# VHH binders against NACHT, LRR and PYD domains-containing protein 10 (NLRP10): the designs that were tried, part 14

Target 1, 318 residues: NACHT, LRR and PYD domains-containing protein 10 (NLRP10), of Homo sapiens (Human) (q86w26r167to484)
Amino acid sequence: SLVVLQGSAGTGKTTLARKMVLDWATGTLYPGRFDYVFYVSCKEVVLLLESKLEQLLFWCCGDNQAPVTEILRQPERLLFILDGFDELQRPFEEKLKKRGLSPKESLLHLLIRRHTLPTCSLLITTRPLALRNLEPLLKQARHVHILGFSEEERARYFSSYFTDEKQADRAFDIVQKNDILYKACQVPGICWVVCSWLQGQMERGKVVLETPRNSTDIFMAYVSTFLPPDDDGGCSELSRHRVLRSLCSLAAEGIQHQRFLFEEAELRKHNLDGPRLAAFLSSNDYQLGLAIKKFYSFRHISFQDFFHAMSYLVKEDQ

## First folded at step 4 (VHH)

Design b4 (from v12, 15 letters changed; framework vhh_7ocj_1)
Fold by ESMFold2-Fast, scan of step 4:
Structure b4 (fold): chain B 318 residues (1-318), chain A 120 residues (1-120)
Amino acid sequence: as target 1 above (318 residues)
Amino acid sequence: QVQLVESGGGLVQAGGSLRLSCAASGFTFSYYAMGWYRQAPGKQRELVAAITSEGSTRYGDFVKGRFTISRGNAKNTVYLQMNSLSVEDTAVYYCAAQRDFYVWGTPDYWGQGTQVTVSS
């Protein structure tokens, strides 16, 4: 079978896809259904558009000695998760890769068209705008739509987020008067960040005179609110810089290993068991056999991307 | 640079014991499931034993009760204790690393292998 999961940027498509892999691996999702599940980031496999199936499997397994024959013996027991189909159609400006045109019959397109491994299962995530290019490749697919907030849903979110009606009205008025913030709040995770930032400003008695102009400004405003430099009368036990560096390190490690869930021991390794944790990380319990294991994740996938980017600004020194 | 380095192989008499070690570098060891495969001349490479990041173990039917896999996260090392060896255990033994997101059998990294020869 073939399932298309569509939604606007930041609606949690990648997080959902990654959770499906983990839940399958831990036996909580489709137990006994698949022998192998391959997560394919379309952004990262652009170079494989002209490659053979064996090359893709070697990439997924991490070396050229992967048991290709064993993997391919029962194609109906394989699941490929193709994350970010819209990335295949986005011209990446990398000059050294421009030699290889994206052919009409690239490996991933052959998989989607069911020419290669026609009995395998596919889960494809994409933004709605790319559906016009994806639909001609599909013969039969089940569509699942992950929606961002409508205008009414954004208004309701602000009303539910703030317990005080006056604060809710004020916050929403600020956002509505800024096209960039208003459009950004269509993404639930960014909407939460914006509301948290505004609530923090209001609770600290600050007047919001200028609003962020882009996603980076929004995240910077949030970090400044919940990790203030506040060195006026503050004790020196844990500095803002140290917590920021630790969050950047955790995010970088997660991106390096294509991972979004972290164990408590990993947080302790990064010195992240302090009270500031809850502003940036959430936790969930997973059942592994008879044991329950706690995992942490960034509250929104954009936080992980943001902190990874900020790792270039936070210098490690001795 | 990812590297898996096996050690502890060699020649041993039937009924004897060997302990294999695999030292890992270039990745976050504690995130990975680790395992041992073996390949005899003219045969397919087969799973001998595997251990997940949580410590859960799997064994091939032909080694159950004789072999024990364990890991030391502090040393980035996985071990295979091989007891009651028989001539049928003669093979090149490969260390493998796999992210926990995949079923065992799709390793991300392989070692170069270490020869185990059981005589008599």
Scores: ipSAE 0.000, ipTM 0.095, lowest interface PAE 22.3, mean pLDDT 70

Design b5 (from v12, 19 letters changed; framework vhh_7ubx_2)
Fold by ESMFold2-Fast, scan of step 4:
Structure b5 (fold): chain B 318 residues (1-318), chain A 120 residues (1-120)
Amino acid sequence: as target 1 above (318 residues)
Amino acid sequence: QVQLVESGGGLVQPGGSLRLSCAASGFTFSYYAMTWVRQAPGKGPEWIATITSEGSTMRDDSTKGRFTISRDNAKNTLYLQMTSLKPEDTALYYCAAQRSFYIWGTYDYRGPGTQVTVSS
């Protein structure tokens, strides 16, 4: 059984995939059907030291003692969730320098083509753009499209986000009166950012006199809410613009090279201090062989796509 | 009974245009997001475009504005306007209905499709 989840960036396909793992673990999804469910982030698979199935399993389990031979005895009782297939594609320039697929990409291709563990179940998430590269690997697949929120679903999201019904109604009314915000909230990740911004304004007792009118205004409103105050006494407005440009540059570099994980050295190259930017960046320690290495990523996947999209608009404002 | 019936396909020369229609019955059309999907010979299904119950559209970037999805809720009909057609657009085109943001599995409803052949 193979299922493909398609959706634009930020539509919640990663959240859905992770929730499926949780629902399976708690016995509410596919009870008794799978013994193991493996979540494989395609954006992170490049960090694997070896291109062997057992190494992938060790990595997914977070345990080099995982019973690989036992796990592989009944492949029909395994589910692999391959999250972000579009992230396996290399930039055009890098593709020209190397012959064929990387060994890690080849491992996933063998799995998708049913060459490796042909009876296992697969769930693949991808952006629609990459479907042309995925199609040649598939023979039988069910397709599910993650579209984003309808108006009713956006209203429900606002209601569930705010504890107070009056706050929820006010926030949603503000969004409905702004066509750009209303359309943007079709993306669940943007709904979270917008709700967080409005909640922040209401908690600080600020009256929302004007809503963002364009993409640049939206970008600046979100960053102004989440960016810490400038503590060195300089012009905070100018300092914020510098940080915004740096975040946009980091996001653009990540998109160009299909990377969502950044080393501390890369942050420093862009004059970013990871711990000080906890509102935008999260860090996690990854086990790479015998070493533990720290990587940073945008706190929400929508932030990287949003900052990348806004990079051209921020440049025009300067 | 739920039914989706596509029409408007046919043989067209490269650079030509076609307008596909999908007539829906047996469900409250206006509550559903509607999608166009195509499947070329020997290949899996490829998502083309979706239009939400509210009229918001999402399109595959590879169409580069050549395809436009639209709907008429009064007529329970979905449309796909295709321009600047290329040989690689040759496929069976079918429409599908999806009721919610999250669906585990395939489309709620799907039509049998209409064949589009782009050839000289």
Scores: ipSAE 0.000, ipTM 0.149, lowest interface PAE 18.7, mean pLDDT 71

Design b6 (framework vhh_8cml_1)
Fold by ESMFold2-Fast, scan of step 4:
Structure b6 (fold): chain B 318 residues (1-318), chain A 121 residues (1-121)
Amino acid sequence: as target 1 above (318 residues)
Amino acid sequence: EVQLVESGGGLVQPGGSLRLSCAASGFTFSYYAMGWFRQAPGQEREFVALITWSGESTDYSDSAKGRFTISRDNAKNTVYLQMNSLKPEDTGVYFCAAQRSFYTWGRPDYWGQGTQVTVSS
């Protein structure tokens, strides 16, 4: 079967896709239905060296010796999760004008068109604007829409986020009094960022005197809350600035190479370790073929874009 | 090392004006909200004014509103307090403060040593 999961940026599509892989691996989702579940980041597909199906499978398994012939024996027992179709380079219409498709994107297009592995199951996540590019590739699909939070759903989110009812009421009151912030919280991912920021402020005993008025302000407020300076003589400030620069470097590299999932080795390469990372990066286990591998990502997808933009501002000229 | 160095204090007649400056070093000034506090002998430090890291938003105590203006120059790592229509009640040591949180003001991370302002006939 083919399911298209659509919604605006930050609506939790990637989080849901990632959770589905983990839930399958733990036996709580689709038990006994699939032998392999492959998570394919459309953003990362441009990193493939060749456009062969076997290369995609090697990449998904993290093993150049993965048993491709065994994997492909029962294609009806395979699930591919194509995450972020809207993130593919060059829209379909533009490629048609050039009388062809790029090798890497051609493989995904053949998979979506059901010309490659026609009996496999597909889950595709995308922003609604990219549906025009996706529709020509679809033979038959079930569409699922993730809409933004209603006013009632926003209130429920704040109540669920905070253990303390008084803190929940205070946080929601602050947000309701700011029209821009309240509207931004229609996006579930923004609700998480805002709640995390406000919880951090309240736990530190700080009074909210000025509220964010755009997404950049929201992320700046979050960074200032969860990466504050210590009073202990400048060494912790240098460590803090190093962490910020490392996050910016990781984000910039991810954008440059079109990836949003990072291995532990990549975090080490950027000197990213320690307890302060929990505010900015999350880790999840992904089932790649028969292997379970841990990957890291920015806690909100917009953090990577934010830190990439910040990389131009935190680079100090010597 | 972090330093906040205040200057511009002095003796002035009631109704007069003073401009305080605070030069910052040892941290990324443009990431910090900046503010001014004052303290009279035997009293706790009280809030006077703040300005966010970008300079777009300011806030003032009721006693400072309409008389004082806070501003900053991120290129010079300096924050200013322009004080007009000074009253004897404005007498005190004025402290510059820096806080990392852009949208909250309650726990300054760094304090200057202060500069004396005396309003007397």
Scores: ipSAE 0.000, ipTM 0.108, lowest interface PAE 20.7, mean pLDDT 72

Design b7 (framework vhh_7ocj_1)
Fold by ESMFold2-Fast, scan of step 4:
Structure b7 (fold): chain B 318 residues (1-318), chain A 120 residues (1-120)
Amino acid sequence: as target 1 above (318 residues)
Amino acid sequence: QVQLVESGGGLVQAGGSLRLSCAASGSIFSYYAMGWYRQAPGKQRELVAAITSEGSTRYGDFVKGRFTISRGNAKNTVYLQMNSLSVEDTAVYYCAAERTFYVYGSPDYWGQGTQVTVSS
């Protein structure tokens, strides 16, 4: 009844978890086994109004009138998908404690320890680095490892990514001719970065004469495509170097303080505003009580890792 | 037709070493991750090690530093080198070919299994 799905950043764990919910809802996965399947994004748990099972169920259902009593009548017919255990956030800075777990994190810990709803089924996704924190909570779990795309799956991804078949064929041909790019696309998150970069090049009418040699070059190609060079066009927007430094600072702060959701005010503090944010950060509006609040996150966790690594190289004097 | 055939199992004393081999037929070797699972009596089948066609590897935490998985593309064979064996490593070891995005813990293809017994 408890399965841990583990894999490196960008290996498709979240995509697979979301697909499981969809396949269950359409009747193709676990037919007749579960009455409810709840998808829980671990990075979003900190946003719950109260650290209570009832609030978690309201959040998952998107409905504060969800019939909690009816849902809990047969706990053995419930499946919780706890997506991204490694992305569990510390309380926001103003509410930090030097020791102890936040009440919202405690709720997930009680579920995993089987103290709350002990007969329900759990699927937990995580990066391997968080297993040392997860393992003490587990009594008995089946482990499944996600390694990334096969060669056939990479070809299918390119075909699915591009709406234009000719663009898909051209992009895949470019990647196949570069062994480093081809192998790197085994990681779905990197495959997305590569496809986004190539689509950007094609839409700007640029000819791809040279291709990236390593993963850093791949991310730099993406950054160069979606963030203009210094003094390009002479406008009121921040230069590429300033925005790059700001993204690195945000990523480093996030890693250091175990944060993956950022308030709009925090982005403004780092001078991160304007249309270029959409290439690197995604945003969602969350209803917190009677207020709607916007939070940002890096589009893929690999971006946060990349910019954090770059923070050691891009300092004000370098 | 798809077939996975294991060899190299047997009886070994604690602290010893064994090398398991799995010969794969068909197109599996080119498109799938190859892995080794094990199952001891009364326990669930668990992943020991896996390797992609490109050489990326994954290991169960209980075998890291002791076991090494490798593949010989010319022979369509995957190997598991097992060092510093303990009694807890006693199990039937299964070769498997699996897609990297199946969350059910159910590989697409399985071998028959080979017994590894570690005596004290």
Scores: ipSAE 0.000, ipTM 0.100, lowest interface PAE 20.8, mean pLDDT 73

Design b8 (from v12, 20 letters changed; framework vhh_7ubx_2)
Fold by ESMFold2-Fast, scan of step 4:
Structure b8 (fold): chain B 318 residues (1-318), chain A 120 residues (1-120)
Amino acid sequence: as target 1 above (318 residues)
Amino acid sequence: QVQLVESGGGLVQPGGSLRLSCAASGFTFSYYAMTWVRQAPGKGPEWIATITSEGSTMRDDSTKGRFTISRDNAKNTLYLQMTSLKPEDTALYYCAKQRSFYTWGSFDYRGPGTQVTVSS
């Protein structure tokens, strides 16, 4: 089977894809159906110069000694999760041409066309703008839409987020008058970040004179409002910078190891208290074999990328 | 850079015991799940056991009562304790680093292996 997950940027499709791999690994999704589930970042794998199936499997397994014959023994028991099909579109071909390389037909395109491993299962995530490039490659696919908030749902979210009706009305008025914020709030996670930032500003008696112009500005406004958690309790600027550096370090290590879930012991290694950093980190329980384990993740899909990017600025300052 | 080196194999009589070790270097060992896999002559690789970064184990039912996987994060070392060995346990045993926490049954590095021969 082939399933396409489509949604606008930030709708959580990458988070959902990664959670599906984890749920399969822990036995809670597709129990007994697949022997191997391969998460393939289209952004990363498009840099591979090899075009053979063996090379993709070696890449997914991390070495060229991987048991390819065992893996391919039952192709119907394989699931490939192709995350971010929109990363494979036209601009990549132009980048290759500028490097003096001729674009080759992608092994991923052969998998999607069902010319390679026709009995395997595929899950593809993409932004809607790339769907026209994807559609000609499909024979039979089930489409699943990950939808953002409608205009009515955004209004309801503000009403449910704010306990104070006057704060809800003021926050929504600010957002409605700013086209960038209004459109950004169709993404539930960004809507939460915007509402949290505005609530913090209003509760601290601050006047919102300057509004964010892009996602980076939105995240910077949020960090400035909520870090450190004990700001009014006498937290020094040095303590603030230590917590910020620790969050940036956690994010950087997560990106290096392609992890978005962290065990409590990993937070402790960075001197981070998960519950006290609830503005930035959330927790959930996962079943691993016989045990239920708590994992932490950044509250929004973009926070890990944001904190990783901020690590350069924080290191340069001190 | 990444290296996995197995040791502890050898010739053993049926009913005997062996402890295998896998010394890891070139990566943050404590971050990754580690796996033991074996390959008998003329057969495909067979998964034995996986241990997570925090010590939770997943084991194949056919060896669960006889084999125990463990790790020492301070020494960057993975272990496999084998008891009540049978002739059918004869195989090349290798350790493998899982590529990603989210992908099971795949590796980004494996060692060259250590030979275990069970014969009278």
Scores: ipSAE 0.000, ipTM 0.153, lowest interface PAE 16.1, mean pLDDT 70

Design b9 (from v12, 19 letters changed; framework vhh_7ocj_1)
Fold by ESMFold2-Fast, scan of step 4:
Structure b9 (fold): chain B 318 residues (1-318), chain A 120 residues (1-120)
Amino acid sequence: as target 1 above (318 residues)
Amino acid sequence: QVQLVESGGGLVQAGGSLRLSCAASGFTFSYYAMGWYRQAPGKQRELVAAITSEGSTRYGDFVKGRFTISRGNAKNTVYLQMNSLSVEDTAVYYCATDRSYYIWGEYDYWGQGTQVTVSS
């Protein structure tokens, strides 16, 4: 069986996909149906050593000696969660330009087309814009639209995000008083950005009287909170501008080359200090053969989209 | 580096109109909220009007319907159009910028101020 989860950009679909893995592991979802559930981040598939199924399984198991033969004995008892299909190479643009997918993207396409492990179950998350590229690969699929958090789920998210109950109540009250912002928090990624922004404001002792009115305003408020000018430097605004331009440049390069993982050296090329930009960038260590290599990514896909859009505005202003 | 320069203040008769301008330099103007505050002798500084980077506006209760704040990002300038002025609007008017978008009353940089005097 094949299910496509589609919805607004961001971590909402990823959160649901990860929640499904957890619920399966605890026995609350698909009890007795699957022996293995594999979570595959489409943005990370580029890190595979080889474009082979065995390598993908070793990656998912975290063990180069995973029992591939045993795992593959009953393919109908396998579930693959392909998270973020929209983060793979864009086949439609590629076909217009010249030629097709890289070998690593082709492995996932073979799974989706049911040429590899035709009886396994697949769950694919994607943004709606990528459906045009995904649909030609599908033979039969059930589509599920992710509408985001219910009002109850938003309340629970705020309560879970803040360790201090008073901060949680304050933040939720602020959001509830703005219907546009409250509805925007249906998107889990936006909910995280809003909570992070409000926490930053409250920790700095600021009183929030007005709130953002759209997603661009929400991200601008976040940027202003976590990239404020320093009070000491006479060139504090210029330093902030350089960091912002560098983040926009990194995001634009990522979109242009269809990359979502960046080496530490690439950050240095853009004069970015990864650890100091933890509000915008996350890092993970990956075992590549005998070496451990650090890669950075934007904390949410919406950040890369936002900075890419902002790169146009920054360039137009200059 | 950051500089705000107000202009357009002066003496005006009650019921008249006045337009204030604030020229900003030393920062990326289009990314920051801008505000106008006023302070009359012996009174606290109070919010007159504020405008976010995207153009959303907020006004003090005493000026709603009479004053209009606007911005010209191409000229790095924020404006305050003051209509139906009363003697109670007499104050020094200050331009301010907020590094933290949408935080009202917590402005980081201030101009020197421009005097507005309304005579009966």
Scores: ipSAE 0.000, ipTM 0.112, lowest interface PAE 20.2, mean pLDDT 72

Design n1 (framework vhh_vobarilizumab_d1)
Fold by ESMFold2-Fast, scan of step 4:
Structure n1 (fold): chain B 318 residues (1-318), chain A 120 residues (1-120)
Amino acid sequence: as target 1 above (318 residues)
Amino acid sequence: EVQLVESGGGLVQPGGSLRLSCAASGFTFSNYWMAWYRQAPGKGRELVAGITSGGDTSYADSVKGRFTISRDNAKNTLYLQMNSLRPEDTAVYYCAAHLRTYGYRTFDYWGQGTLVTVSS
């Protein structure tokens, strides 16, 4: 079977997909149905060394000697979760050489079209805007639409986000008294940004007196909290405004080249220190061949979109 | 509750041998793929050897013929027999457990490492 799980950016598609893997592994979801569940991040597939099914399985297993023949013995007992179809990307050089998908992305298309492992089960997550590209690949699929948080779900999210119940109550009270913040929090990813901003304000002992008027103001409030203004004598190379422009430049370059994962060397090229920018960038270790390499990405995909948009407003004059 | 504890590391001269052990607790050891990784100063962590729940083994090209990975499911212990050691084998060696089902990487468990120094 093939299921398409669709929802706007930040609606919890990735969280749900990962929760399904965990629940399957603990025996609470699809008991006895699958022998193997492969989680494939579409934004990370660019790290795959080869464009062959065998290499995809080696990558998922973390072992170049994984028993591919045994795994493929009963393809109907396999589940592939293709997370973030809308985030498929290709290496810069392949984009220059070919005006189509990379070979690695083509492998995923063969799986979706049911030309490769036609009896396996597939779960695909995607934003609605990418459905037009996905639909031609589908024969027959079951569609599930994830809607944003209800008012009760927002309240529960705040309670679960904060470790301290008192902080949760205060944060939710602030949000409830602001129609813009309250409505924005119907999008789970924006809800995370708002909660992170409020937590940062409270942990730094700052009082929230002025609240955002729109989504851009929400992101600006977050930036102001975790990247405070230059003060005192002012630092030259590590000043707030220079770091902000560097984040905008990184985001713009990433979008221009359809990249969402960045090596430490690329961060250094933009004069960015990944560990010091943990509020904006997250890191993960990826096994590439026999080496483990650290890659960075914006903590929320909306941050990359936000900083890209800001690249037109926060240009370096001279 | 889940623990992987490495032991057997130490200083050895080139051409010597060491046997590393990894004691596992808090999970059903026999269901997991087990592996040894290493990280040398200034380098990334690399896979050295792996063994499936069924006993099938795999090795990095740099250690084939010199290292042997094995497991004792009754003792919940993973071993790495290292022979003909070279200075370039100097690294912190990590024990890792991977769920034999290939899912979300939160089921990967790691030890804290044991130092192996090969010096003349």
Scores: ipSAE 0.013, ipTM 0.173, lowest interface PAE 8.8, mean pLDDT 74

Design n10 (framework vhh_8cml_1)
Fold by ESMFold2-Fast, scan of step 4:
Structure n10 (fold): chain B 318 residues (1-318), chain A 125 residues (1-125)
Amino acid sequence: as target 1 above (318 residues)
Amino acid sequence: EVQLVESGGGLVQPGGSLRLSCAASGFTLSYYAMGWFRQAPGQEREFVALISGSGESTDYSDSAKGRFTISRDNAKNTVYLQMNSLKPEDTGVYFCAAKPYSRFWTYSPEDYDYWGQGTQVTVSS
């Protein structure tokens, strides 16, 4: 069977996918139906040097001794969860679709097209923008759309975030009185940032007497949670507003072009210094063939989703 | 007892319009996502339109997009489907369906818990 779960940035589709693996492992979900459930982060798969089914299975199992032959004996008892199809970096129909050659993204496309392990079950998560690349690969699929938070879910999120009920009520009241901020909280990742910011203000004894009245002011007010003031002489040469806009631009461009790993040259084009932004960006060295290459990524996926969502909210105001 | 009752169906010529209503009783409609499905002669039941419990979100099949509008009045416990620019291909029995509030929208009839008996829509000259 094949199921496609679609949703905008921050709607919790990755959290749901990971919870499904945990619930299966504990015997709660699909008892007796699958012998193996493989969680595949499409973001991470792009780092594989060899895009072979055997290597994918070793990676999923965390063990290079995994019994590949035994695992593949009953493909109908396998479930693959392909998380974040939108994070694959190239369209399926590129020149490199020769059978017998398995480039990095091609293995996942062969699984989706049912050319590899045609009887296995698939759950694919994706953002809506990537559906046009995904749909040509599908023969028949059940579609599920995950929505952002309803008004009730926003209220419950605030109640569960704060230990103190009085703080929860005050925070929610502040957000409800600001239409733009309230609407932004449909994105679960933004709810976390907003709650974190308000908790900080209330714990410092600050009274939020006036709320920002336009999307730019709101954006700047709570995004300060991610980019605290730094009076370092080196950082002072970059304006705070410019750095935040550059992070939003990097996040939006990355998501639009299905990229979550950035070369240092890309950061420099946005006037971003990776080491100086260690709170938001992490770097790792990857061995690609004979070369070792450094890539940057947002430290947590929630940061990229947050900045991406904020870029659209700013654009919505013209 | 939970009941859904459709009305507003009938015979109309191509290019015409109809407004379907679905009256709900025995439950609070705002706690339910509501959908319209149709079944053409000799075919399986297919998705037409969906609306969230609050009414904030709607979705449509490709054939309905731009021509049909789903709406709801929670105070009256009623869901509507406004159908414009009707085509012979729109002929079928139209059903309203309900499922308890969920963040997950599904387009499969099997995922809906409550169904009306249907109202016939015929588009012919």
Scores: ipSAE 0.005, ipTM 0.466, lowest interface PAE 10.0, mean pLDDT 74

